# Ledger of designs, part 32: VHH binders against EKC/KEOPS complex subunit cgi121 (cgi121)

Target 1, 174 residues: EKC/KEOPS complex subunit cgi121 (cgi121), of Schizosaccharomyces pombe (q9p7j3)
Amino acid sequence: MILPLFPETQVHVFVYENVSNCAAIHEQLISQNPIYDYAFLDAATILYKKQVYSAIIRALEDRRDEQMKTKTIHSEVILSLSPKTEISSAFRQFSMTKKSKNIVVVKIDSKLTEEEEFERLDKLVEGNRVEFSDEELQKLIDFKVLKKNYKLDPSTLENPLASILSSIALRGYS

## First folded at step 1 (VHH)

Design y50 (framework vhh_7yz9_2)
Fold by ESMFold2-Fast, scan of step 1:
Structure y50 (fold): chain B 174 residues (1-174), chain A 120 residues (1-120)
Amino acid sequence: as target 1 above (174 residues)
Amino acid sequence: QWQLVESGGGLVQAGGSLRLSCTASGSIFSRYAMGWYRQTAGNEREWVAFITKGGSTTYADSVKGRFTISRDNAKNTVYLQMNSLKPEDTAVYYCAADLVRYLLSGEPYWGQGTPVTVSS
């Protein structure tokens, strides 16, 4: 995918359900294995495609402005999902854990085509790929986790999209 | 809820220069990326230049090297300096704010537009 504001940046997003090797992937991420240079998100935290794209755009803006708070663009995507500016809390809120069952995987600046990235990820992730769509994401979300991460009250739950996008776009502002 | 006011358009001969200005009211300006788009009769609006709140710039290939976008945060104003103008640059130019919201939810906050005509 090419974003109009970042035309030379290639973006791929993959969704996997029923992943059995999250603990193994997590160990590779801790060891900073460059083969695993992706943003691995817990699908329990993602409700909309626009939520993921909002975080990607925010991360790319911060990279262009030389205002990144983390070492890699992929870790900056994870930070950008959080309404707070603290790195460790963002990772606790949104990153895949050893106990995750469904994941969203983001690749930015890929040297590979989408099909080639899929073949590569299929060897790393032991799970079933599903379409990156609002319909599929809605099947994987945990609403208790979503409410806690974005501090949603019951009155905003009917249409949480605007609140989520505002939280991402205005992170660090009143 | 914030007004964008554009100025600086007009008629100019090929090879000439124009400077467009866009002033945003209130305190929202410093939070958002600002950009310029243009529209010719019968065509969709196309982006021209983009500047982040931190000052990083991006340009469409058609204007790269000829146009410069800049911002003055103290005056809540974004500028488009247009040099080496060509008849093909003739268009109505629009200032836009909140481009992130545009990409995620539809239209950005638009100005009224300012016409630029480049004669051959």
Scores: ipSAE 0.000, ipTM 0.155, lowest interface PAE 15.4, mean pLDDT 81

Design y51 (from y37 with D98G L99T S100K F102W G103S R104S T105R S106P K107E; framework vhh_7yz9_2)
Fold by ESMFold2-Fast, scan of step 1:
Structure y51 (fold): chain B 174 residues (1-174), chain A 121 residues (1-121)
Amino acid sequence: as target 1 above (174 residues)
Amino acid sequence: QWQLVESGGGLVQAGGSLRLSCTASGSIFSRYAMGWYRQTAGNEREWVAFITKGGSTTYADSVKGRFTISRDNAKNTVYLQMNSLKPEDTAVYYCAAGTKYWSSRPEYDYWGQGTPVTVSS
């Protein structure tokens, strides 16, 4: 996908359900294995495509402005999902864990096409790829997790999109 | 003192073998995964092989089946056994511990000085 504000940046987003090897993937991420250079998100935390794109855009803005708080653009995407700029908290809230079952995977600056990245990821992820769409994401979300991560009250849970996007865009300014 | 020291590079004929060694301080070795990278003239540094603290290994597609990475806890050393060498393997090889990937914490990236490998036809 091409982003309007970053047309030169290659971005691919994949969604996997029923992943059986999350513990193995998590071990590779902790070991900093470069073959796993992606942002691996727990799908329980993602409700909308726009939520993921907003985090990607914020991470790319921070990279452009030399304001990244983490070592990689992919880690910066994970941080950028959080309403606060505390790194450890953001990873606890949004990163996949060894107990995750459904994941969202983001690749930025890929030198590969979407199909080539899919073939590569299919070798790393033991699960079923589904469409990156609001419909599919809404099947995988955990509303209790979403509410806690974004500090949503019951009234905002009915239509949380604007609140989530504002939290991502305005983190660190309130 | 924190240091990675590489050895074993040199000249070898195509089809030959070479073993690279990297000795790390004990604290680096016990805490981090270890890897080998290489850089050819005019190109960016590329990853070659990786070994976790527990001994799990991964390899770049270009070297799978030909190269073997291993570690020796008693010697605080990581090895790269290079078999069936090709002219395309000619590069400066670097040992690394602690990478720039994924870590949200302030961590040290440890790199060796590099050891040149030239494969002639």
Scores: ipSAE 0.005, ipTM 0.204, lowest interface PAE 10.4, mean pLDDT 81

Design y52 (framework vhh_7yz9_2)
Fold by ESMFold2-Fast, scan of step 1:
Structure y52 (fold): chain B 174 residues (1-174), chain A 120 residues (1-120)
Amino acid sequence: as target 1 above (174 residues)
Amino acid sequence: QWQLVESGGGLVQAGGSLRLSCTASGSIFSRYAMGWYRQTAGNEREWVAFITKGGSTTYADSVKGRFTISRDNAKNTVYLQMNSLKPEDTAVYYCTADRLPYSGFTSDYWGQGTPVTVSS
């Protein structure tokens, strides 16, 4: 996708279900292996495509304005999903863990084509690639996790999109 | 800009031992996870070992059982004790500091690198 405010920025988003090697991927992320320079999200936390894109836009705005709170654009995407500005809390809430089953992977500023990134990621992730669509994401979401992460009331949980997007856009504001 | 200062590299015979040190200036050490990477000519950098602020350690499979990473909080120094060295361990070794080890390969701080040569 082309982002109107960031038309030069290449953005690729991939979704994998039934991933069997999350523990191995997590070890590579902790070790800072450069091959794994992506934002690896737990799909249990993502309900909409717009949720991911809103976090990407917020991260790119923070980079443009020299206000990033983390060291890479990919970690800034993870932080930007959180309604709070606490880095460790955001990672605990949204990043993949050793026990994750389904993941969303974001790549920003790729020097590779989308097809080349697919080839690279398919070597790293032992799972089934599915379409990045609201329909596929809604099969993988955990509503208990979503409610907890965004502090949703029962009435808001019935139609959470606007609340989630506002939380991302207004992150850290009282 | 804070600096990581590496020392302890050199030439050693196969089967020997070497201890690398990395001292972080100022407050970097207390807030950052510390690690070691190595690079052989013609290859990309590969991670060797990491130690968190709390002291938890992780090692690459190629060095498990032979290398030990440790930290001395009073001296703001991380160490890599390398035992049973093999010629394949010959590389330039880099110290790293990263507030979020998870944050990818763009580390907050990289040392200049210290060469280690293991002769047969």
Scores: ipSAE 0.006, ipTM 0.188, lowest interface PAE 10.3, mean pLDDT 81

Design y53 (framework vhh_7yz9_2)
Fold by ESMFold2-Fast, scan of step 1:
Parts: C-alpha cells; structure tokens; sequence
Structure y53 (fold): chain B 174 residues (1-174), chain A 120 residues (1-120)
C-alpha cells in the first residue's frame, strides 16, 4: 500500500489465523533475530484496517520528525497503537504473545514485493493466511481486550472506530 | 544525550572491591530491566548481571557469589557491588537497560562504559 503522506514508503500488512507456533516466534522476537523484523500484533486487539494504518502513519511521522521512542519503525508501530506513550504497556496491550492464536504482521520499508514477503512470512508463521480486511479482522477481535485497551464506554462500543482513531491520533505523544 | 550515566570504575588489586553505579532517566528505569555487561579488547560484550523491576536477580557463572546487583527505585540507580576481584574481571563495564515482560525488540539503552582494572 501507498500512503498519501509517505508515497515512497512500502507498507505490507498480513493476517494469519490459527497460528500454532506463536511461542517459537515470540522466542525469536525476544532474541532480536533480524529475520523477524516485523511488527507482530495480536489480532485480538485490531478491529479495523484504519486502526493499523493510523498507527503506521503516526510511526512514520515520528520517524520523519526524529521523535521515535523505540529501536525500530516496527516497534514504533506497536507503540503508536496505544493511547499512552508508555512502551511496556503498549507491548503488553498490542504485541503478539506466546499465547496468541491470530496475528497481524506489518512490514515497512521492504525491499521485497508483497508476494515475496508473503512467501518469506509463510515460512516463519505456521497458520492460515487470510485477507487484510475489516470483515476478516472482525472475526478475530476480542471485544473485552479492545474495550480495556481503549477504555471504551458502552455508548461508543456500537461504533468504536472514531474513538479508536482519536485515541491513536490524540495520545500525549506529539 | 546519554540516558545512562555510569561511575565507580578504577584500579584495584586482586581480592579488592569496587562499587559501580548507573543512574538512568526515570522513564527508562521504570520500564526496563537493568543489567551490567563487560567487554575486553577484541572480544564481544558479555553479560554479567541482571535485575528486573521487581528486584529478581540473575548472574553469570563467572561472577556468581562475588558480585551483587541491586537497584534503588527512588534514585533511578542500579548498582554492581564487585567483591573478591580477579585479574580476569579486568574489562570496560557497561550499564544496560533491556526491555522485559512481553517484548523482545524494544530499544536497548547503553552507558558509555567505565573501565575496571584488577592488578595481581
């Protein structure tokens, strides 16, 4: 995908369901294996494509402005999903864990085509790839997790998109 | 520019003691496990000791029983008490802040290093 404010930046987003090797992937992330340089998100936390894009845009803005708080652009995406600027909290809330079953994977600045990244990720992730769409994401979301992460009230739960996007855009990180 | 500021290195004779200190910015100290690494010329940095936010400690076999890591949360400072020093402990010692809990690739922070020389 091409982002209007970042037309030179290559962005790929992948969704996997029924992943059986999350513990192994998590071990590679803890060891900082460069082959796993992606943002691995727990799909239980992602409701809309726009939620992911908003976090990507925020991370790219922070990189452009030399205001990144984390080591990589991919970890900055994970931070940017959180309404708070606290790094450990953001990772607990949104990052894949060894107990995750469904994941969203983001790659920024790929030198590979989308299809080549698919081939590479399919070797790392033992799960079923599904389309990155609102429909597929809504099958994987955990509304209890979403409510807790964004502190949603019952009145906003029926149409949470605007609240989620505002939380990402208006958190205290500027 | 440095998020971690180290002090306490120096020259000591074998069997002596040194206490290293590392003061971190409050935001790093509250979110990261703290550790000490050391490096000799021509070799990679090796891990020495680690302490979690909750105070759980772990040590490399080469220093276990001789070194003690501790933290003072009110002062945002981590300490390495080095007892029964050996010539093999001669190295540049680095304070490190490592992400912990559910993350594996958050940014590491490193101090500039403080030299420790043990004569025999």
Amino acid sequence: as target 1 above (174 residues)
Amino acid sequence: QWQLVESGGGLVQAGGSLRLSCTASGSIFSRYAMGWYRQTAGNEREWVAFITKGGSTTYADSVKGRFTISRDNAKNTVYLQMNSLKPEDTAVYYCAAKPYDSSGYLRDYWGQGTPVTVSS
Scores: ipSAE 0.007, ipTM 0.154, lowest interface PAE 9.1, mean pLDDT 82

Design y54 (framework vhh_7yz9_2)
Fold by ESMFold2-Fast, scan of step 1:
Formats: structure tokens, sequence, C-alpha cells
Structure y54 (fold): chain B 174 residues (1-174), chain A 125 residues (1-125)
């Protein structure tokens, strides 16, 4: 996938449901195994494709402007989903945990083809791959988590897209 | 699978010392950063001390010079040596594991994914 604002940047996004090995993946991330260099998100926090792409664009802007607050571009994607710049809170809110069951996986600047990433990731994740689509994401979202993470009131919860995107884009602009 | 078990808490008089231990079960203990936190009833958990996998340490201003964090990778254990204890140090003390993949230079960049059950420390006046 090619982003209009970053046409040189390769981006792949994968969705897995009913993942049984999140604890094992988490241990590999902690041990800094380079094979696991991806952003692993809890699908309970993601409602729209545009939400993920907005966070990716924000992370790429921060990298371009030498303003990254985290160690890697993939960690910066996780931070960029949060409306605030508080790293610990963002990671607790959006990253995969050992108890996650459905995940969204982002790869930026892959040196592999999409097919090769597909083959590699399918071996790492013990779950069912589904299409990265708004329809599939809406089956996996937890609206209580979404409401808490973006501080949505009842009036915006029925159509939260604009509010979520504004929160991501206007991070740090009060 | 991973668990943390704290020990060494108890009742001590002001000016006394205690050494807390936290033993981890699970793989790759030496690759994790470890921290100590404390909590009093009705308050948020307060960060106390942090040690990286490489042995670098940082401390909260309230405990600098009095507390020392250390680790023994052969025993999968992190320690908190508490000296010159004050009544205000009375709290339940928790150890926590931090995935260093997400570490940045400040406590705000640390994520803790496993916590012990806590060990109570009471400092009498």
Amino acid sequence: as target 1 above (174 residues)
Amino acid sequence: QWQLVESGGGLVQAGGSLRLSCTASGSTFSSYAMGWYRQTAGNEREWVAFITSGGSTTYADSVKGRFTISRDNAKNTVYLQMNSLKPEDTAVYYCARSPQLYYVDTEKGLIYDYWGQGTPVTVSS
C-alpha cells in the first residue's frame, strides 16, 4: 500500500482474529527479536482503516521532522493512535497485550514483498487472518475501550470517525 | 506463565532498614528492565526505582540516597534495599517488569506488563 503523503513508503496492514499465542508474541517483542519488528495493536481499539492510516501518517511526519518520541517507527505508530503524547498511556491503551485475542499488525519500510511479509507473519501469528476492512474491524472493536481512549461522549459515539481522526491529527494542539 | 513474587516486607521502626526481593519465574529475565512502585490506600501507584537490563539505575527524588535497586540475573531476582526508613515510606510495594523494546529515556516511556501481588511495608514512628 502507498500513502499519498508518503509515496516512497511501503505500508502493510494485517488483521488476525482468534489469536492464541499473543503471550508468546509479546515475549518475542520484549526480547527484541528483529523478526517481530511490527506494530502489534489490540483490535479492540481500532474501528476504521482511516484510524490506522492517520496514525501511520502522523508517525511518518514525526520521523520526517525528527520529532519521534519512541525507539522505533512501529512504536511511534502505537503512540500516534493516542490523542496525547503520554507514551505509557498510549501503549497501555492501544498495543497488543498477552491477553489480546484479535490484533492489527502494521509493517512500515518492509525490505520484503507483501507476499513474503504475509508468509512470515502467518507463521508468527496463530490465528485467522481476515481482510483489513471497516466491516471486519467493526466485528472486533470494543466500544467501551474506544469511548475511553478517545473520550467520546454519547452524541459522538454513533458516528465517531471525524472525532477520532481529529484527535490523532491535532495531538499536542490542545 | 510469567509471575513475580515479592518478599521481605514487614514492620520496621523509623530509621531502620528492610530489603525487598522480587523473584521472577519465566524466560529471559536478564533482557527485561525492572521497577519498584509503591501504593498507599486511595492513591495512585508511585514509581520508586528502576533498573535496566544493563544495570543502569534511576530513583524517585523522595528515595534518592536512601534506597538502592539491584539485580541478580542468575537468581532471576531484583532487590530494593531500603535504608533510613520514614513513616511516609509506609505502603504496599510492587515490583514490575518492563519490556525494554518500548523503553525511552524517561519513566513516561516505560510500559509495565507484569506486576507482583505486592508486599506491605509499615514504618512506625
Scores: ipSAE 0.009, ipTM 0.176, lowest interface PAE 8.7, mean pLDDT 82

Design y6 (from y1 with A96V L99S Y101F F102Y G103L S104G T105S S106T P107E; framework vhh_7yz9_2)
Fold by ESMFold2-Fast, scan of step 1:
Structure y6 (fold): chain B 174 residues (1-174), chain A 121 residues (1-121)
Amino acid sequence: as target 1 above (174 residues)
Amino acid sequence: QWQLVESGGGLVQAGGSLRLSCTASGSTFSSYAMGWYRQTAGNEREWVAFITSGGSTTYADSVKGRFTISRDNAKNTVYLQMNSLKPEDTAVYYCVADSRFYLGSTEYDYWGQGTPVTVSS
């Protein structure tokens, strides 16, 4: 995908359900294995495509402006999903854990084509790939997790998109 | 607060072996992933090997099959056994203790001061 504000930046987003090897993937991530240089998100935290895109755009803006708070663009995407700038909290809230079952995977600045990334990720992730769509994401979300992560009150849970996007855009300013 | 002290570097002939050690103090060593990076003058640090708290290992392609990383939690020490050394392995080697959950994700890492390794042809 091409982003209007970052037309030179390649972005790929993949969704996997029923992943059986999250513990193994997690071990590779904490080992800093560069093969796993992706943003691995717990799908329980993602409700909309726009939520992921907003975090990607924020991370790319921070990189452009030399304001990144983490060491990689992929970790900056994870941080950018959080309404606050605390790195450890953001990773606990949004990143894949050993217990995750459904994941969203983001790749930025791939040296590979989208097809080659599909083939590579299918070897790393033991699960079923599904379409990156609002429909599929809404089957995987945990509304209790979403409410807690974005500090949503009952009135905003009925239509949370605007609140979520504002939280991402205004991260650290509210 | 963490102190990492590397030892075991030096001069060695091509084809030889060295064992690097890195001992941690003032820390909860067993909960951290431990690793080795190397740096040549004018270049960025290059990842060499990592070992998780659980003992899983990963290696850079350039050293796979020649280097072995291991740890001894009772001694708060991580080791890098370097076999079949080549002149291109000449670098300053750095020990790292890393609590990161993702590649490059946090600044909760602790670095040693480095130990030089020179491989002559």
Scores: ipSAE 0.016, ipTM 0.234, lowest interface PAE 6.6, mean pLDDT 82

Design y7 (from y1 with D98E L99G R100S F102W G103Y S104D T105S S106T Y108E; framework vhh_7yz9_2)
Fold by ESMFold2-Fast, scan of step 1:
Structure y7 (fold): chain B 174 residues (1-174), chain A 121 residues (1-121)
Amino acid sequence: as target 1 above (174 residues)
Amino acid sequence: QWQLVESGGGLVQAGGSLRLSCTASGSTFSSYAMGWYRQTAGNEREWVAFITSGGSTTYADSVKGRFTISRDNAKNTVYLQMNSLKPEDTAVYYCAAEGSYWYDSTPEDYWGQGTPVTVSS
């Protein structure tokens, strides 16, 4: 996909359910294996496509402006999902863990097509691919996790999208 | 604080073999993932092989089945065994000690100075 504000940047987003090898993936990420250079998110934390796009746009804006706070564009996406700029908290809140079951995977600046990235990721992720859509994401979300991460009260739970997007960034636009 | 010293590069004929070594000075070698990268003039440095602190290995598609990465924590050394060498493997090879992917646990990455490998057809 192409983002209007970043037409030269290739962005791919993948969703996997029932992943059985999250512990193995997590060990590769902490070891900084370059084959795993993606943002691996816990799907329990993601409710909307726009939530992911808003974080991607903010990360790309921070890279453009030489304002990145983390080591890679993919770790910057993880940070950008958080309503705070506390890096450790953002990773605990949004990145996949050894115990994750469903994941959202983001690739930025791929030199591969979306189809080629699917082939590569299918070798790394032992799970079932599903469509990156609001419908599929809503089957995987954990509302207790979402409420805690964005500090949602009962009045915002009926329509949390605007609250989530404003929490991510003022510049988080699709 | 860390110094990585590569050795083993040189001239070899197509179909031949070379073994590269990278020895680290400094504490905590066993806790670092280690990688090999290569670079040709005018191109970006590309990843070749990776070994985690636990010994799990991964390889770039271009070298899979021909190259083997291994480590000896007692000697603070990582190796790259290169078999069935091709002219397109000609490059300067770099050893890297890789920090964690995660910002809140990432130590500094360390690189060696490189060792040239030339494969004649």
Scores: ipSAE 0.014, ipTM 0.280, lowest interface PAE 7.6, mean pLDDT 81

Design y8 (framework vhh_7yz9_2)
Fold by ESMFold2-Fast, scan of step 1:
Structure y8 (fold): chain B 174 residues (1-174), chain A 120 residues (1-120)
Amino acid sequence: as target 1 above (174 residues)
Amino acid sequence: QWQLVESGGGLVQAGGSLRLSCTASGSTFSSYAMGWYRQTAGNEREWVAFITSGGSTTYADSVKGRFTISRDNAKNTVYLQMNSLKPEDTAVYYCAADTEWYSGSDYEYWGQGTPVTVSS
């Protein structure tokens, strides 16, 4: 992926369904194992590719401006998905849990090629890789979770994209 | 279950130094990653420094080269050595055990905060 404001930044996004080892991955994330330096998101919270890209761009802007609120760029992506700026709340809302079944994984500033990241991540995640596309994400979303995370009412749920993107872009400012 | 208690804050002149301490009263401290965060009135809490259970450190760009995080597992204590202090470092500093970030279980592992005021 090439981001217009960050053309030299390497960004890779992977989607896995039917993951059987989320509890093991979660243990590695809590232990801060550097091999697991990725943003591991619960796919139940992600409806659009643009949702993920908007969070990545916001995180990179915060890093550029020396305004990161978390300790890694990947943690900043997770925070940036939230319409609020409270770190623990954002992780509760968007990060994978021991009970997650489908996940979205983001890697920024990889020292590896995309192919090498695919090989590495396929060894860490016991699940089926699927295309990072709106079509595949729509199969994995939980609309109850989406409604709660972005405070959507029935009228906005009919066309949630604009509301979600505005929440991400204007986090902490409205 | 366990408590984080910060100390060492106070009033200091620009260019001066302070050392903050955070002591955990519970067991298993050595297995936890520890961090320092700060907050000014009307603003969000921001990350300052992080140290893993293995001793690897990471710093926010605003404090790199000036602040040093360290830990003493025998004393269940994490430290933040703050040098070359600037007025913009004025904040309430909070200690956190980082294991909650991925579980999102609760906020028990935050300290009460220790205020730091840098004059001039």
Scores: ipSAE 0.000, ipTM 0.171, lowest interface PAE 11.1, mean pLDDT 81

Design y9 (from y1 with A97T L99Y R100S Y101G F102E G103F S104Y T105D Y108G; framework vhh_7yz9_2)
Fold by ESMFold2-Fast, scan of step 1:
Structure y9 (fold): chain B 174 residues (1-174), chain A 121 residues (1-121)
Amino acid sequence: as target 1 above (174 residues)
Amino acid sequence: QWQLVESGGGLVQAGGSLRLSCTASGSTFSSYAMGWYRQTAGNEREWVAFITSGGSTTYADSVKGRFTISRDNAKNTVYLQMNSLKPEDTAVYYCATDYSGEFYDSPGDYWGQGTPVTVSS
């Protein structure tokens, strides 16, 4: 993906459904295995492509401005999905867990081509890769989780995009 | 589910030393990377030191050369040796499992009560 404000930054986003090895992946993440240096998100929390893009842009802005609050750009993406600047809350809300079934994986600053990242991730993730599209994401979302994470009431739940994007953009300023 | 219990905090004079301990129960400690964080009132948590399952260490610039993180897998314990303490080190210290320097487990698993450290001038 090419981001207008960050055209030299390589960004890849992958979606996997029916993942059977989330517990094994989680163990690799907590052991800080560098092979797993990605943002691993629970797909139950992601409704739109724009939601992921907005978090990536915010993370890159924080890196550019030397204002990152986490140790890695991938952790900063996870933080940036949250409407608050509280790191542990963001990870609780958006990160993959041992019990996750569907995941969204973000890679920033890849030294590999997109195809090489596909091949690498397909070896790490035991699941079915699907297109990163609003249509596929809408099959994997948990609306109760989305409502709780972004404090949505029933009237906004039918069309929550603007509210979600505002929450991401105003993180730390609201 | 993990339970983390921090200990070893207290009152110390500037230039003094303290050794903090964090003991984990209810999970496979040796496979996990562990970190120390600190928090002062009104501020968010700040990363201090990190140790991988293999024993590699990383430190925040503010504590580098003064603090040493280590682990004893047989005791399920991670330690923070704090030397040359400064008033600015006054905080509540927490240990946590870590992913690239951030919390990754559920809210109830990575939080102990914390152990308060007060450094007088």
Scores: ipSAE 0.015, ipTM 0.242, lowest interface PAE 7.4, mean pLDDT 81

## First folded at step 2 (VHH)

Design ca16 (from c4, 14 letters changed; framework vhh_8emy_2)
Fold by ESMFold2-Fast, scan of step 2:
Structure ca16 (fold): chain B 174 residues (1-174), chain A 122 residues (1-122)
Amino acid sequence: as target 1 above (174 residues)
Amino acid sequence: QVQLQESGGGLVQPGSSLRLSCAASGFTFSSYAMHWVRQAPGKGPEWVSSINSGGGSTNYATSVKGRFSISRDNPSKTLYLQMNSLRPEDSAVYYCAKSTYWLSGDRTSDLRGQGTQVTVSS
């Protein structure tokens, strides 16, 4: 099940393949350049739209409940993808790296329209934008990375959706 | 030191019911979500059910939904799993876990209790 979104919160999700400037983007993220205030995820870690939506909803719930463990809502999305509440491990598992080729970008609380965010991101990301769909994501996933990040056994690898969503959903309980 | 002690397992026939208990100590039980996780021989851990800290919100794996009920008694620091209409495929060691433990899909040190064996056989 897709969890409900917060109706007053603007959320945009973008997918880019064949990105040639991941090293440059990564340097901007490390320097905390406010222009890059997005959650930049490695698409090798994302199999389903529901996976991203679940992490967004958990991050928004954590913000609502004053339970955020990280400094920004975008870093909280990255943490929320992880089955554990270990911040540094979550960033290493899910964040874009210098070697990434395909990325998923999440923007929360945008002051821009989706069209304006497209124009802005297309200037920052040197790659091909594709549809945010399960079909496109399944072309970009690395199943070895997915298995390691969610500790999936061979019996769950063929249909891991329920296991992934459960891992994300239960992280927010206190 | 977190301590979790499961009990209530046993050998039963298909269609039977069992009630599992988990006695918790070493942490503020009423502040944590709790989970039931099971592991059959030769398989990794499977999440079964979760309950929030106050007991008002529950969630279940598709395989047990409608048959199992999770509950808790915060004053006695005890977690329960009521298992109805048991099937041979429910046979496993059942573990209770504090909110950070079950997020591991592999057999790890995240499962802190000794577990209680449930065997459903005809």
Scores: ipSAE 0.000, ipTM 0.105, lowest interface PAE 17.4, mean pLDDT 80

Design g1 (framework vhh_5c3l_4)
Fold by ESMFold2-Fast, scan of step 2:
Structure g1 (fold): chain B 174 residues (1-174), chain A 121 residues (1-121)
Amino acid sequence: as target 1 above (174 residues)
Amino acid sequence: QVQLQESGGGLVQPGGSLRLSCAASGFTFSSYAMSWVRQAPGKGLEVVSDINSGGGSTTYADSVKGRFTISRDNAKNTLYLQMNSLKPEDTAVYYCAKSYYGDYFTSRDYRGPGTQVTVSS
């Protein structure tokens, strides 16, 4: 996918449910295996496609403006999902853990087509790939986690999208 | 330049206790979350615990939960790991680091030789 604001940047997003090897993937991420250079997110934290796209756009803006706080663009995506600017908090809130069951995977600056990335990721992730859609994401979300991560009150729970997007866009000011 | 100096490791019997320290310099320690990471012989790296910048929020790996306690003293730029009820499988080199996950384990954040912990009868 090509983003209108960043037409030179290739972006791919994948969703996997019922992943059985999250502990093994997490070990590879900790060891900095370059084959695993993706943003691995816990799907329990993601409710909308626009939530992921907003974090990607913010990460790309931070890279463009030389304001990245993390060492990789993929880490910057994880940070950009958080309303706070603290790296460790963002990773605890949004990144995949050994106990994750469903994951969202983001690849930025891919030299591969979407189909080639599918082939590569299917060898790394032992789970069922599903469509990156609001419908599929809503089957995987944990609303208690979402409420805690974005400090949502009862007035915003009926329509949390605007609040979530505002939190991502205004990260560092809130 | 980030400089981290671990100490407090040694040989201990199963069921024993050790307290590890990490002296930090070259960055504003009070502004960063910190972690303890270990590598056992023949195994990969494992994050055992992390702590936020203020010290009020901590996490632990399932393998050490209830036995290890992470803490920090921002006035002294020092990170601690209190290890109780030690088991042979806790035998590893222990490192402290300031970043988490893939960002955590960039070579730029990996400083010093760590401290060896051996749990043996």
Scores: ipSAE 0.015, ipTM 0.193, lowest interface PAE 6.8, mean pLDDT 82

